VH-VL binders against o94451r108to261. Designs and how they scored, part 12

Target 1, 154 residues: o94451r108to261
Amino acid sequence: YSRPFAPVVHSRIRFRKSPFYDILEQFNAPFVVPACVGTRNTISFSFHVTPPALSKLLNDPKQYRVYLFSTPSETIGFGNCLMEFPTPQMELRINNQVAHANYRRLKGKPGTTNPADITDLVSKYAGPPGNNVVIYYMNSTKSYSVVVCFVKVY
Key: E = the ipSAE of ESMFold2; O = the ipSAE of OpenDDE; V2 = 0.75 times the mean of E and O plus 0.25 times the DockQ between their complexes.

## First folded at step 4 (VH-VL)

Design a26 (framework fv_trastuzumab; at its last look DockQ between E and O 0.05; V2 from the best seeds 0.00; counts 0 for: pae E 12.9 > 2, placed apart)
Fold by OpenDDE, look of step 5:
Structure a26 (fold): chain C 154 residues (1-154), chain A 117 residues (1-117), chain B 107 residues (1-107)
Amino acid sequence: as target 1 above (154 residues)
Amino acid sequence: EVQLVESGGGLVQPGGSLRLSCAASGFTFSDYYIHWVRQAPGKGLEWVAYISSSGSYTYYADSVKGRFTISADTSKNTAYLQMNSLRAEDTAVYYCARWDYDAFDIWGQGTLVTVSS
Amino acid sequence: DIQMTQSPSSLSASVGDRVTITCRASQSISSYVAWYQQKPGKAPKLLIYAASSLQSGVPSRFSGSRSGTDFTLTISSLQPEDFATYYCQQYDNLPYTFGQGTKVEIK
């Protein structure tokens, strides 16, 4: 089983503000997706939804979502991080279910990538085993940091 | 019957340690977040900590962080609160409570912890 | 942290009276507020959740409402068994926080 992350995140990634959502919580410490060229790599980690977030997801499902964010690791220290996935050909699985998202940004336009909406795949149950994230990828020249966040959508 | 039962309270000197237990019955312990809430004599309620059903995730109030440890044994349907470096201000009735997605719907009867020299 | 300022701290009332207790949140917290009743020597008992939802088994004379950051617990007609201390609680964010309590005493 993958390593769980505590809900208290001491290393918060500061993403650029979006007009479409506000990040309310970060569920895990940044998980590093290392560079990988020529070979396939697989990373895995776990997270859980905090009680306050779970309450909101259950009571106001139209207002709250769970997104998976990614950004180059080298940008974390600068804040205002842009959304970017390791590769557009990656596969994301949440609790063994394939997440459907567009991981590609517009050519020449950084910050046009949307976070992956994984709300429907996230367990909205307090019981074990929590939530498992698996990323399959290949040919990523940079290291990326991935976090799961609780967001309020507009 | 669904219930929580606390135990382990008592008198302890400042700097001492105490371990509280919260035994659940009538429901699957691993399906819920378990919280500790305390109440100083004649005072209001103060949230202390919670643990996820699997015991993998915990969160603490700043007032107890670094001193208290919440844990759980699912095989025993029991949660624990290990309290170290106890202070006089930790004197309180300690309740464990079940969180049911909105509020605390089940509470134990509480166990009194008195920290005094 | 979110503070819940509860008022009044205490009140005296008679059986049959309408009683209102208010908690004001220090920030916007939608409807994520619960109300509890506590009698001496007993654990708190859940009355209201989600600001206005009545917990199963709780008499209908209890009700909750919200207006902005103000949350109100109302007892439409106070009964003898209702003399107790009441607490509001927010669960919008961690740490969870409670109001300081309102003791409802017999006049």
Scores: ipSAE 0.777, ipTM 0.910, lowest interface PAE 0.6, mean pLDDT 93
Fold by ESMFold2-Fast, scan of step 4:
Structure a26 (fold): chain C 154 residues (1-154), chain A 117 residues (1-117), chain B 107 residues (1-107)
Amino acid sequence: as target 1 above (154 residues)
Amino acid sequence: EVQLVESGGGLVQPGGSLRLSCAASGFTFSDYYIHWVRQAPGKGLEWVAYISSSGSYTYYADSVKGRFTISADTSKNTAYLQMNSLRAEDTAVYYCARWDYDAFDIWGQGTLVTVSS
Amino acid sequence: DIQMTQSPSSLSASVGDRVTITCRASQSISSYVAWYQQKPGKAPKLLIYAASSLQSGVPSRFSGSRSGTDFTLTISSLQPEDFATYYCQQYDNLPYTFGQGTKVEIK
């Protein structure tokens, strides 16, 4: 929820802790990918990389990445959200470039799907309106919430 | 040459408003984040706010949040700091500065804001 | 907020002296520290970034170093133009914070 005239910063989505990365910062308010059955849909939003994150991406590029996370919208109020994309029938574009990631669920381990690594597609000093995210998708039976995060990888 | 020039400072009464301008020349400011840093007379440096290269994202120090608004006009290569509900403790030289990954590499000359009755 | 504690607040030195200024961060900030020089009536000037990297055009007598959360600016042989106030700044996290400054005065 946002107040008229002033944007609000929504609460950070709390994903299940990973041994492979720590989420340091969430660059956008959760963006809803609505359910879509039997037809195509497209959503779009923008984000920026904060100045501290820019410094870390430049100085320690092997340690810091920009990941796109997704989780069922129904679960974002809980502290243990699972990483899960809306549908394997999707295309993610960052600044009009295709992000190649595995959008399918990992066999036998729900919530262990890797977030999409979009680091190399992000413009650190993006012009107006910022770094653009577009998701084209089909066949999502429920809504999902998507966030772009700054992470430290191990 | 790369330059930032501030303007709009002056004397204002407590509760009043001022708008500062920061004009960039010799570079495109939409390629950088522009920050405001202030310095009270005889005191140290205090970070105030930034605006992103896109002009769409802002962040404020707690001391000014809700009173100050930073904005940008990319067509004019200019950033603005709108200061409302000014207090005596806002008296300072206000610098705009360019953030280049690891530092403020370019600073303006500063503009003095005096809040006094 | 990350606190940067700078010491000393002032010092008196002679031309040719070795001068050291220290900043201590209240938490781990890696090497995300910059140092600035400010002369009376002028804007600050960048000297050092990433704790130890010398800015282009800055004399080699200036150097920066890190030990844990302790950061040091060293002037190996003080020159007349070096009498100024020096500030450290952390950029590990927002809000960005500065040390309180060290005034280097002529003896």
Scores: ipSAE 0.688, ipTM 0.868, lowest interface PAE 1.2, mean pLDDT 89
Fold by ESMFold2, look of step 5:
Structure a26 (fold): chain C 154 residues (1-154), chain A 117 residues (1-117), chain B 107 residues (1-107)
Amino acid sequence: as target 1 above (154 residues)
Amino acid sequence: EVQLVESGGGLVQPGGSLRLSCAASGFTFSDYYIHWVRQAPGKGLEWVAYISSSGSYTYYADSVKGRFTISADTSKNTAYLQMNSLRAEDTAVYYCARWDYDAFDIWGQGTLVTVSS
Amino acid sequence: DIQMTQSPSSLSASVGDRVTITCRASQSISSYVAWYQQKPGKAPKLLIYAASSLQSGVPSRFSGSRSGTDFTLTISSLQPEDFATYYCQQYDNLPYTFGQGTKVEIK
């Protein structure tokens, strides 16, 4: 990257607060899902569930969950980021298992998409190799940043 | 040299319009967000609006929503604030500021807008 | 909206003094708070971001800290160039809001 003065890069995304869950911890630095117009692309990255979060997941799995979030990369610096997936034409795999989520967004209504609940697909053991995320997608006109977070649900 | 320069301030009647410009230099304009922050004479700072680096997302303070429009022309490294239906309460020095993802790290010198009959 | 209540509104101090300025958030927020210095007729200048991180080029006599909803700017040894008005700003949630300012005057 050719950047003047190596600008400060945010390692966290601050999403708009929800009455349905609290974000407690972000497990990975935002991973970029590049735009791809008229073509297909695949990205992959890894994350680890921290030992404290894993303990809570095992002890109270109804209340503590792991959610995958996405937002347009251009918005990550402001706070109040809206949940939005790159395209409804995508497939998310966690540890080589297909996640079942609704990637649909309503035209003209940003922030109507729920994050993906991937709790049942993440490893229940701390340590290597962690968890692998693969996203297959097509026809995304924007770049998106993706994070996996530990949440408490209500 | 990294800088922002505002222009377009002046005296206007209530109900009138003005367009402010914020010219950027010395940095990659599309890597940063531009905000407008205003300061009434002798008063504190008030956030007004922002535009995302792509120009796709905007957000406005309630006090200006529906009256002000923020935009950008990346080919000219310039952001704009179109101010319509101006009120006496809009009288302020208007700053544009670069958002570096954690703070306003670069500010322009400000341009004065006076709304008076 | 999140209100930032800044105290004191003004203070008088001598060169060499330790100066402390506090902002209290009206609700629980993260460490998304910045501090700015403003001199008469000039734009604000960033001092501190993320509650405690010092901006590049700012003297180390400036520091920031957080305790619960209280955010503090400290100048460990006041210098002649530090007489100015100081503002805190939260960026935890939109709209971003500033404290009302603290004017630091020479005693």
Scores: ipSAE 0.007, ipTM 0.530, lowest interface PAE 12.9, mean pLDDT 85
ESMFold2 (binder alone), look of step 5: mean pLDDT 92; pTM 0.943

Design a3 (framework fv_trastuzumab)
Fold by ESMFold2-Fast, scan of step 4:
Structure a3 (fold): chain C 154 residues (1-154), chain A 117 residues (1-117), chain B 107 residues (1-107)
Amino acid sequence: as target 1 above (154 residues)
Amino acid sequence: EVQLVESGGGLVQPGGSLRLSCAASGFTFSDYYIHWVRQAPGKGLEWVAYISSSGSYTYYADSVKGRFTISADTSKNTAYLQMNSLRAEDTAVYYCARWRYDAFDIWGQGTLVTVSS
Amino acid sequence: DIQMTQSPSSLSASVGDRVTITCRASQDISNYVAWYQQKPGKAPKLLIYDASNLETGVPSRFSGSRSGTDFTLTISSLQPEDFATYYCQQYDNLPYTFGQGTKVEIK
């Protein structure tokens, strides 16, 4: 082959590099979490685990995880995107189970918010419509874009 | 018996269309990814496409993207490959295969598609 | 795309011979390689998965190994039913890719 094909399944968000993990694959096109002021809102979308990711999750479960990332929508075209959730007052559900993660920005340490580790809530063999993501939230002053990614952890 | 059975192959003229079927039996269809792999006469194996165990998510080789569509009817345990705008280079035996997570462990018998005048 | 370069394209051997087929990945793919046997007019049959694991029901004369990005399939003592074409396949990343095949012919 003259040039290796670089598979681009979805529009990819380029997050700020982390020493704790590498993003290997993005499972979905960025999903918009719209601004929501003075009321509650709920969004939902689905994703599937690709066959290569499935192989690694089952063969090397200590090294590979599934993380949910969020970043302000206005920044997704620029790269070096920061991991930020829409609001500290949110609830994330994967396949009807609550994901327990820290949705708050660490005071005095901007850019240190971790993505949500949803690995143990993900169904590798999901029936239609795949793995269901639901975000219940309130008081988000701007729109955010959410992606589910396959990561290698260190 | 765990098996996959293909059907729908045949002779078609360039620019024509064919729909291949892959019927699964003896296992839970929704627990596996179903892939299509083709082999031109006297040549090697070429991966074509997959459909997820949920039947909702698909991925295609660049050579067929935009022309081929994979789908599934999970209630019938059947996957389909709709082939449009067929070209001479699409002539091949088409296999459907089950992806376990570490290999293609079950293959169909194959169905021959010939694209010529 | 990850390229799988398989060698040789063909070989001639006698019953009882040790046969070695090699496959080189264009990048590090860990152990994510499977090997298949295909007889004329038939579908491929799984032999080896995860580079070196023998599939259930496959004779013990078949084995797989890895060294870096090099993968080998070995048949320790060739039998009449082993004359076939053999393919390696990587499953580290999409699109999945196969080696071009090695035809094992009777000498």
Scores: ipSAE 0.637, ipTM 0.851, lowest interface PAE 1.4, mean pLDDT 88

Design a4 (framework fv_trastuzumab)
Fold by ESMFold2-Fast, scan of step 4:
Structure a4 (fold): chain C 154 residues (1-154), chain A 117 residues (1-117), chain B 107 residues (1-107)
Amino acid sequence: as target 1 above (154 residues)
Amino acid sequence: EVQLVESGGGLVQPGGSLRLSCAASGFTFSDYYIHWVRQAPGKGLEWVAYISSSGSYTYYADSVKGRFTISADTSKNTAYLQMNSLRAEDTAVYYCARWDYYAFDIWGQGTLVTVSS
Amino acid sequence: DIQMTQSPSSLSASVGDRVTITCRASQDISNYVAWYQQKPGKAPKLLIYDASNLETGVPSRFSGSRSGTDFTLTISSLQPEDFATYYCQQYDNLPYTFGQGTKVEIK
């Protein structure tokens, strides 16, 4: 017998607006990637694609995508959050597959980093255990918050 | 043969509680989102809640948030709807239904919940 | 929430008639509409999904179409077993919402 589930409400992170996509839905509560100095660390969490988002991904895959966003945890209460990964020394895996993305912050212009497009790694079947996210990293001087979002691209 | 069977409906007084069961057979229960949809006597269909195929994620209509809880037991291929603080407006036939990416393709026969003084 | 306004609320028809039921979404929902048939005392049965795709086992006299935010269910030649209530449903966003239903009654 499974425990009863209380209603779920995710805290939303408000990222800086992009002309290339709109964030339609956030699938998980912000997951903290702790600061890690001089050693390696691993975090993991799961998310599920909601039934409406799943229908759109299957019916209109050129227009709808699943992106993984990251921002410094200290900024999530202020809105207009910058897309910034914890460290360039990281590996992101979705359902045990490596996600290839640029984890570097470009010199000169803050917020030039794109979210990781994980659409092709996400399970498009309604099945257990949902989608597993694993981040391996080292040398992050501050904590970051990570969310997986459903986006419409232009 | 693919089917969903509801049970647990009945007569209850306002403020009371009931627990509905939705037993699945003929398919892999944990591959599908299971939803509850209700229908008041002589009225239309109203979506109530879902539970994800993993059993870890739920969503509720505003009219039932904080009062109803959906859960699942994969070992029994059964979803549950725990209904607390029942009101007269909760009187309805409650259906469980399987979501097949595009529609509710399999429905149970429904179980009647009557909330009366 | 997305509102689905269904019309008419009821209609009377004879066997062999062409029946048309319309459902209007309060906003653009693309093709994310399903149609269901419900007979008295029974659970709903899926007829159409993704606005115009016929569910397996459903007779070809049933069809669905879309024009903007207007969705139409058509029964080309009504049969005795088609006297029922019909519902549209959007699945563009949560919460899922249904039209109010259309009763198709014998004339």
Scores: ipSAE 0.344, ipTM 0.773, lowest interface PAE 3.7, mean pLDDT 88

Design a5 (framework fv_trastuzumab)
Fold by ESMFold2-Fast, scan of step 4:
Parts: structure tokens; C-alpha cells; sequence
Structure a5 (fold): chain C 154 residues (1-154), chain A 117 residues (1-117), chain B 107 residues (1-107)
């Protein structure tokens, strides 16, 4: 049922431009991953793949992907945000399946970490509340904000 | 015009304190990490510290850790470097610089700090 | 900490010369090197980022390249305004570290 799915406009995080992909749509409002030192924490949220994004994923699955982005919460709402995960000591699950991505900062380089490619874990036909995202983590000294985005890859 | 302007340098005695300011103009301050880099007379460049745009994340070189504190006031587009327990080896021109993910693309003109009796 | 070693420490050259400055990292740092030019009494100026990308407004006679842990800055035909000190910088890991500098002096 496509027509009752009206797209919701979310506050968009403006990430630094990449030559390897363009962000076409953000599926969720930024979700805060709070700081957590010395203990474990878990956050969970959901997102929907919009009908226009779904059409592109089905017709051109090599050209279009779904990526999970993270950035320090302190930079949110401004341009040029760093792609950086909260901690290497994390596990990302999409619909209860582990996402295998590199959560380490690439040798300590700010803003050079790749977003997590979760395309193959997404249920493209999930009804409300949509696809489930769970992040298990420890040892994050500051808060981060995470969004799931629809991207075109080059 | 994109610009960083340092101030607060001067002559100070060993063990003394000094606060440097770095005023940003011509760009959105809160989009960038701001760093301090120093250069002793006749010597090369040495990285000192950085601060994130909101002031929530900082990092320091081991040579200054525990003595220097970096901070920022985003409402004034200004970063600060509070320098305590100054030593002769801290004598240098101090530059503030904007980090653009791959490089320091904008530098201030520098402010001289001289630590001597 | 990652050490960046520049060679030579200084060189004398004439206008029109091809000048090559080398920077060696103590470990693999991928392409995460920037090059800066500094004239006496002035702040450094960015020339090259990500090992080989020319900064906007920098003359095309400047170029950067990488071979393993060796990085080179080349000036294809030295001009009078190019007499300066040049620094490489790694940004693979904190703390960020600079080479010791290469002074390019008029012969």
C-alpha cells in the first residue's frame, strides 16, 4: 500500500561531501547515542524506506544503497559534519542481523571513516514502525547522532 | 574573507600563565575543528591541541597535557588556549588553524609567546 | 607517534630548476599527507592535501606523489616566489606530526 506512506521531512545532518556517494534522502530524525564510559549501553530506533527510494533500490541495486551515518552530536545541524562512529567497541544490528562494518576511525583520522553499508540487511517492505536499528556499545566519551540515509554510489 | 586572528601573546616569566585567543570570521565556526600549532624560533612546526566546534571534544600533545587547556565560545566565534605553568621550551609563535578533514587550509598570522625571566 | 623525516634539510637551487623534496613516514599512513609552504615571518600556506591533490589557487608547477611510505613534493620549474621552507604533515594518527622542514634557498 503505497499511497498512505507520505514521506516525512526530517531535520537533515549535512555530512562532508564524498566523491564516492551522494546522500539523496535521510530516513530518520537524528537519533542520539549518549556518552557511556566504563559500562555497556544500548540504543534502538526504527526507519522506513520511502516508496521512491524503494523503487530505485529494486531497479538499480548496484547504483543505490542504504548507509548508516554517525557524527558527534555537537556538530549536528551545521554543515561539513564528520563521519565518525561513537567507538570501535560497538555492534550494529539491523532487523536482528549483525552489520559487518569498520567502526574504527581509519587509523585515527577525523571524518575519514566510511558509513556502514546496511543495504543487504534492510527489509525493503517493512511496514510501520519499519526497520529496527540496535546499537550495542561501550566507551564513548561523548554523544553521537546517527541517521540512516539513501545514497547513490559512484 | 575567511580569516583567523590570534591575540594574547607576550612576555611571561617561567611558571606564569597566558591566555591566547583565536577569533574566526568569514565562515561558520561551528563547522570546523580548530587547532593550535606552534613554532619555536628557528625550528619546525609542532602540533599542540585541538577543539571541536562546540567545545565538547579536545585533544592535546603530550608536551602540554595537564598544563594547557583549549576552549571555545561559539557565540563569539573564538577559540582559546589557556597556558599554565609555562616553561622556556614553550617559547614559540602560536598559530591557530582550521582543519578541513585533509589539511590546515586557513591559518592565523601567529602570536609570539616568550617565556623568560 | 608517527615520525615524518624530510630530506634534504636544505637545498640551493636556481630559477627554472626542478626541485624534489621527500618525506618518509615511520609507518604506513595511506595518502594522509599534506604539504605546506612557509616564508619567513609568515604563517604556513597549504599546497597539497591527500598526498597529491593541489589546493585551489596553488600554481600547477607544484605536485605531490606517494610511493609506499615515501611522499614527494615536486616543483617542476622553480620561480623566485618559491624560495621558502616546505613542511610535510601526516594526519593518519594523533598527535599530528610534521617533518622538520626543507629550506629552499637561492643559489
Amino acid sequence: as target 1 above (154 residues)
Amino acid sequence: EVQLVESGGGLVQPGGSLRLSCAASGFTFSDYYIHWVRQAPGKGLEWVAYISSSGSYTYYADSVKGRFTISADTSKNTAYLQMNSLRAEDTAVYYCARWDYWAFDIWGQGTLVTVSS
Amino acid sequence: DIQMTQSPSSLSASVGDRVTITCRASQDISNYVAWYQQKPGKAPKLLIYDASNLETGVPSRFSGSRSGTDFTLTISSLQPEDFATYYCQQYDNLPYTFGQGTKVEIK
Scores: ipSAE 0.006, ipTM 0.493, lowest interface PAE 16.7, mean pLDDT 84

Design a6 (framework fv_trastuzumab)
Fold by ESMFold2-Fast, scan of step 4:
Structure a6 (fold): chain C 154 residues (1-154), chain A 117 residues (1-117), chain B 107 residues (1-107)
Amino acid sequence: as target 1 above (154 residues)
Amino acid sequence: EVQLVESGGGLVQPGGSLRLSCAASGFTFSDYYIHWVRQAPGKGLEWVAYISSSGSYTYYADSVKGRFTISADTSKNTAYLQMNSLRAEDTAVYYCARWDYSAFDIWGQGTLVTVSS
Amino acid sequence: DIQMTQSPSSLSASVGDRVTITCRASQDISNYVAWYQQKPGKAPKLLIYDASNLETGVPSRFSGSRSGTDFTLTISSLQPEDFATYYCQQYDNLPYTFGQGTKVEIK
């Protein structure tokens, strides 16, 4: 029996390419939002902004943003992951402030949902516990994986 | 008075270990990223690692990844660099430095690490 | 990794001279460059950040500029305390990288 190599790094989710932004960096390991049918659930996690991202957010805030992405957990091992939130019946809070984003698919088509722009809710400075993410949701038929990414917008 | 003070350097044999300390004073330690930068004798500066003060996020240069571990104790305003499996090429003055948005604005005095038999 | 190439590696100058040191990035890094001064046996000292912003307390004879991927540190009238080694550093991406240094020596 041979043991395969197991690297010690954060898993990267490879999302479908967008003409409106490039993903430059993923701040956290994918966080699972479990399936939840007929009941409500809450998940929370934290992330920190890296030093290069901090410099860019402070010096060039019009071109650099922090986006929250979501995709079905079953697909995260593959490239071309589609941006899709767990359910339109959700609320996203960053550092105890509500993020206003559209959690629905446009006309039912997969991949037409935009990631949530949380830039203005993010504390860029280090400090415990960093930036807190809370998702309140109900009626999700499958699990989703959520990542916070540093993006350059066009 | 804002300052960083390193300690823990010394002479160690190849394969040995050392733990460096970086004590901060005069500022809120938890608001900054603390980095280690080294300089081999007669050579230039080489970035080694950083830590957010909460200890949640670290990054290492490929040359030290898997051998060095950076940590922090916010109650003591101190960052640490645990160096294992030391090699001759790790011989350098090790600086602790504070990252302030766009630059290393505060540096410690440096502590010399010599890896030799 | 982003490479930062400094030129010259060393130069000889006299007090009162205008000194120019250049640093070239291997790719577009916008203005994400800092410059440091290091005297023998001492830690580096910040001079310039964001390519052209002078750090508080640094004499006005020091200035930084950018042209594409080329970055320049200029000392308009060299003083005795300016004989040192100078380093550029990029912070566009991790790992952070430094130029190899330029030693400014007495002629």
Scores: ipSAE 0.504, ipTM 0.805, lowest interface PAE 2.0, mean pLDDT 88

Design a7 (framework fv_trastuzumab)
Fold by ESMFold2-Fast, scan of step 4:
Structure a7 (fold): chain C 154 residues (1-154), chain A 117 residues (1-117), chain B 107 residues (1-107)
Amino acid sequence: as target 1 above (154 residues)
Amino acid sequence: EVQLVESGGGLVQPGGSLRLSCAASGFTFSDYYIHWVRQAPGKGLEWVAYISSSGSYTYYADSVKGRFTISADTSKNTAYLQMNSLRAEDTAVYYCARWDYRAFDIWGQGTLVTVSS
Amino acid sequence: DIQMTQSPSSLSASVGDRVTITCRASQDISNYVAWYQQKPGKAPKLLIYDASNLETGVPSRFSGSRSGTDFTLTISSLQPEDFATYYCQQYDNLPYTFGQGTKVEIK
């Protein structure tokens, strides 16, 4: 069941280059995690893995992964976006399973956080609405944009 | 006895519309991505579009984007290709094909679409 | 888009001949290549996937190989039922693209 004018090509966020992976494909349009001070908030969205990515995940799982990226929303129009989560005290769930990742900055410096590896939580046979992403958080002073990407790791 | 059967082809004038159907049997339709691939008379194969399992995600070749719409009715185990604003270069046999997470393992027999004045 | 350049466009062969068809990708696509056979008036039939894996039910005289961005389909001993058009296809990235086809004709 497709809505009128779907599908729309996703706006791509251009993250700072990593020596450990290459971003091959972005599966969703940037999803806003709004600022939240003094309260808890929850956001959710869904994504689908494309046929080429599914083939690679099934046939070469050591080289190909699915990573969740986050960056301050104010910077998504720029190249060289920093990998940074809204708050170290967040919880990420994929298809109702907790993703165990480090949401803290290395030595407190912005942009030193790794993306969350959600590969093993992704359903390759997801029906509607696809793979479900839920983020629980509190005390984010600014908004963030989140994308799920297909990556090749080294 | 896995099979796909296309229907809905025919002769249409430039600017016209046709809707193709791809009826699946012998397998769980919602477990597979269904693709459309076309072949102009005497020419090679050209990929057109896909729809994901259960019909929730679509993708189109640039040559048909904005003119063709792919959809699915899982209760009928049928995928559809709605073709609008047809051009002479859309003349082709249209195949639906099952994508088995690598390649197209099952193909329909094809349905001919002729766009001519 | 990834271009798949197939050669030759046609070839003539006799029963028992070794036939080789080549397909060149415009970029590195690893092993994400399938080969199809199409007989006149029929739909394509999958022969090879992942560059060299034989599809179930396909005769062992068919084989696929890769060297860099070059892919080959080999028929070790051509049979009467093998006279057909053969297509390579990449599935490394969207849009999926096919070679232009190679017609294998009776000499």
Scores: ipSAE 0.497, ipTM 0.790, lowest interface PAE 2.1, mean pLDDT 87

Design a8 (framework fv_trastuzumab)
Fold by ESMFold2-Fast, scan of step 4:
Structure a8 (fold): chain C 154 residues (1-154), chain A 117 residues (1-117), chain B 107 residues (1-107)
Amino acid sequence: as target 1 above (154 residues)
Amino acid sequence: EVQLVESGGGLVQPGGSLRLSCAASGFTFSDYYIHWVRQAPGKGLEWVAYISSSGSYTYYADSVKGRFTISADTSKNTAYLQMNSLRAEDTAVYYCARWDYDAFDIWGQGTLVTVSS
Amino acid sequence: DIQMTQSPSSLSASVGDRVTITCRASQDISNYVAWYQQKPGKAPKLLIYKASNLETGVPSRFSGSRSGTDFTLTISSLQPEDFATYYCQQYDNLPYTFGQGTKVEIK
């Protein structure tokens, strides 16, 4: 028995099922965005799009996308994790390009926040160590875990 | 002319080591994932390993994990396959190949590795 | 791993014959199949990508098609230079896997 779906086995975060997409592959181990109260912080990590995922993205970019997900770190051991960014006061950059997404939570409607669609920012030309992710943020009262996933959209 | 040229094959004893090189010319090396595919005498093709266009990410077939290491030197436009703890079943022609999203469009000529006492 | 099973393992045909080679995937792989030709002593050469797209410079007598998990390579009128072994390859997921090959022998 082998696991053909990922070149590296990462700890998987199980997000609440969406009618708008299915998560097919997680490209990185959950990366912790530490709590940061009253100060600014920056975290960075890298990922690469596997050759099969890249083939699908190039051949059918309307059906396949690359999304960045975030969820409170305290919940990642359980299924049904909510999509929730660390703070509305954040900036996400992929390969030094700003990712425009809605980082705001709607009060009273947890899990309605969409993941950040970074598909158009991923690069086959990314220098070592691959596609670079940088998150600049302020005022996060708890830690979050971030993963980049390959998704099929409906 | 776009081409890949392998070198470094030869006869080696079981348990020995060998390093293969794959020299690229005629294209931007860092734009492509480079793979190694092998073929035992009289048998079919078997995928071995890849290295990403950035050089930072690698993946290996289960049959070679822990024994083979793929690397690249973008300044020399060359990928390498370091093969350790070689076994008789590693005897094959080793091809390097360029992945262009839908296929291996460019292949090297192959280099023969024979593992025999 | 995704298994690719080719049939037949070998065939003999005359010049001018229509030849079909089939490759079956063990699971749904959409259109992510490539076909290669390998002549004795040489590296494989790309013929078809994404199930049915003809590579530039490949003669139009070669074509590919898909039906579910079954993929077919067709040579509409076999020529002497088509003596070779043909391989299918899936690239839906890693590890990449090849069919075992079909040897086409010209009578």
Scores: ipSAE 0.397, ipTM 0.779, lowest interface PAE 3.2, mean pLDDT 88

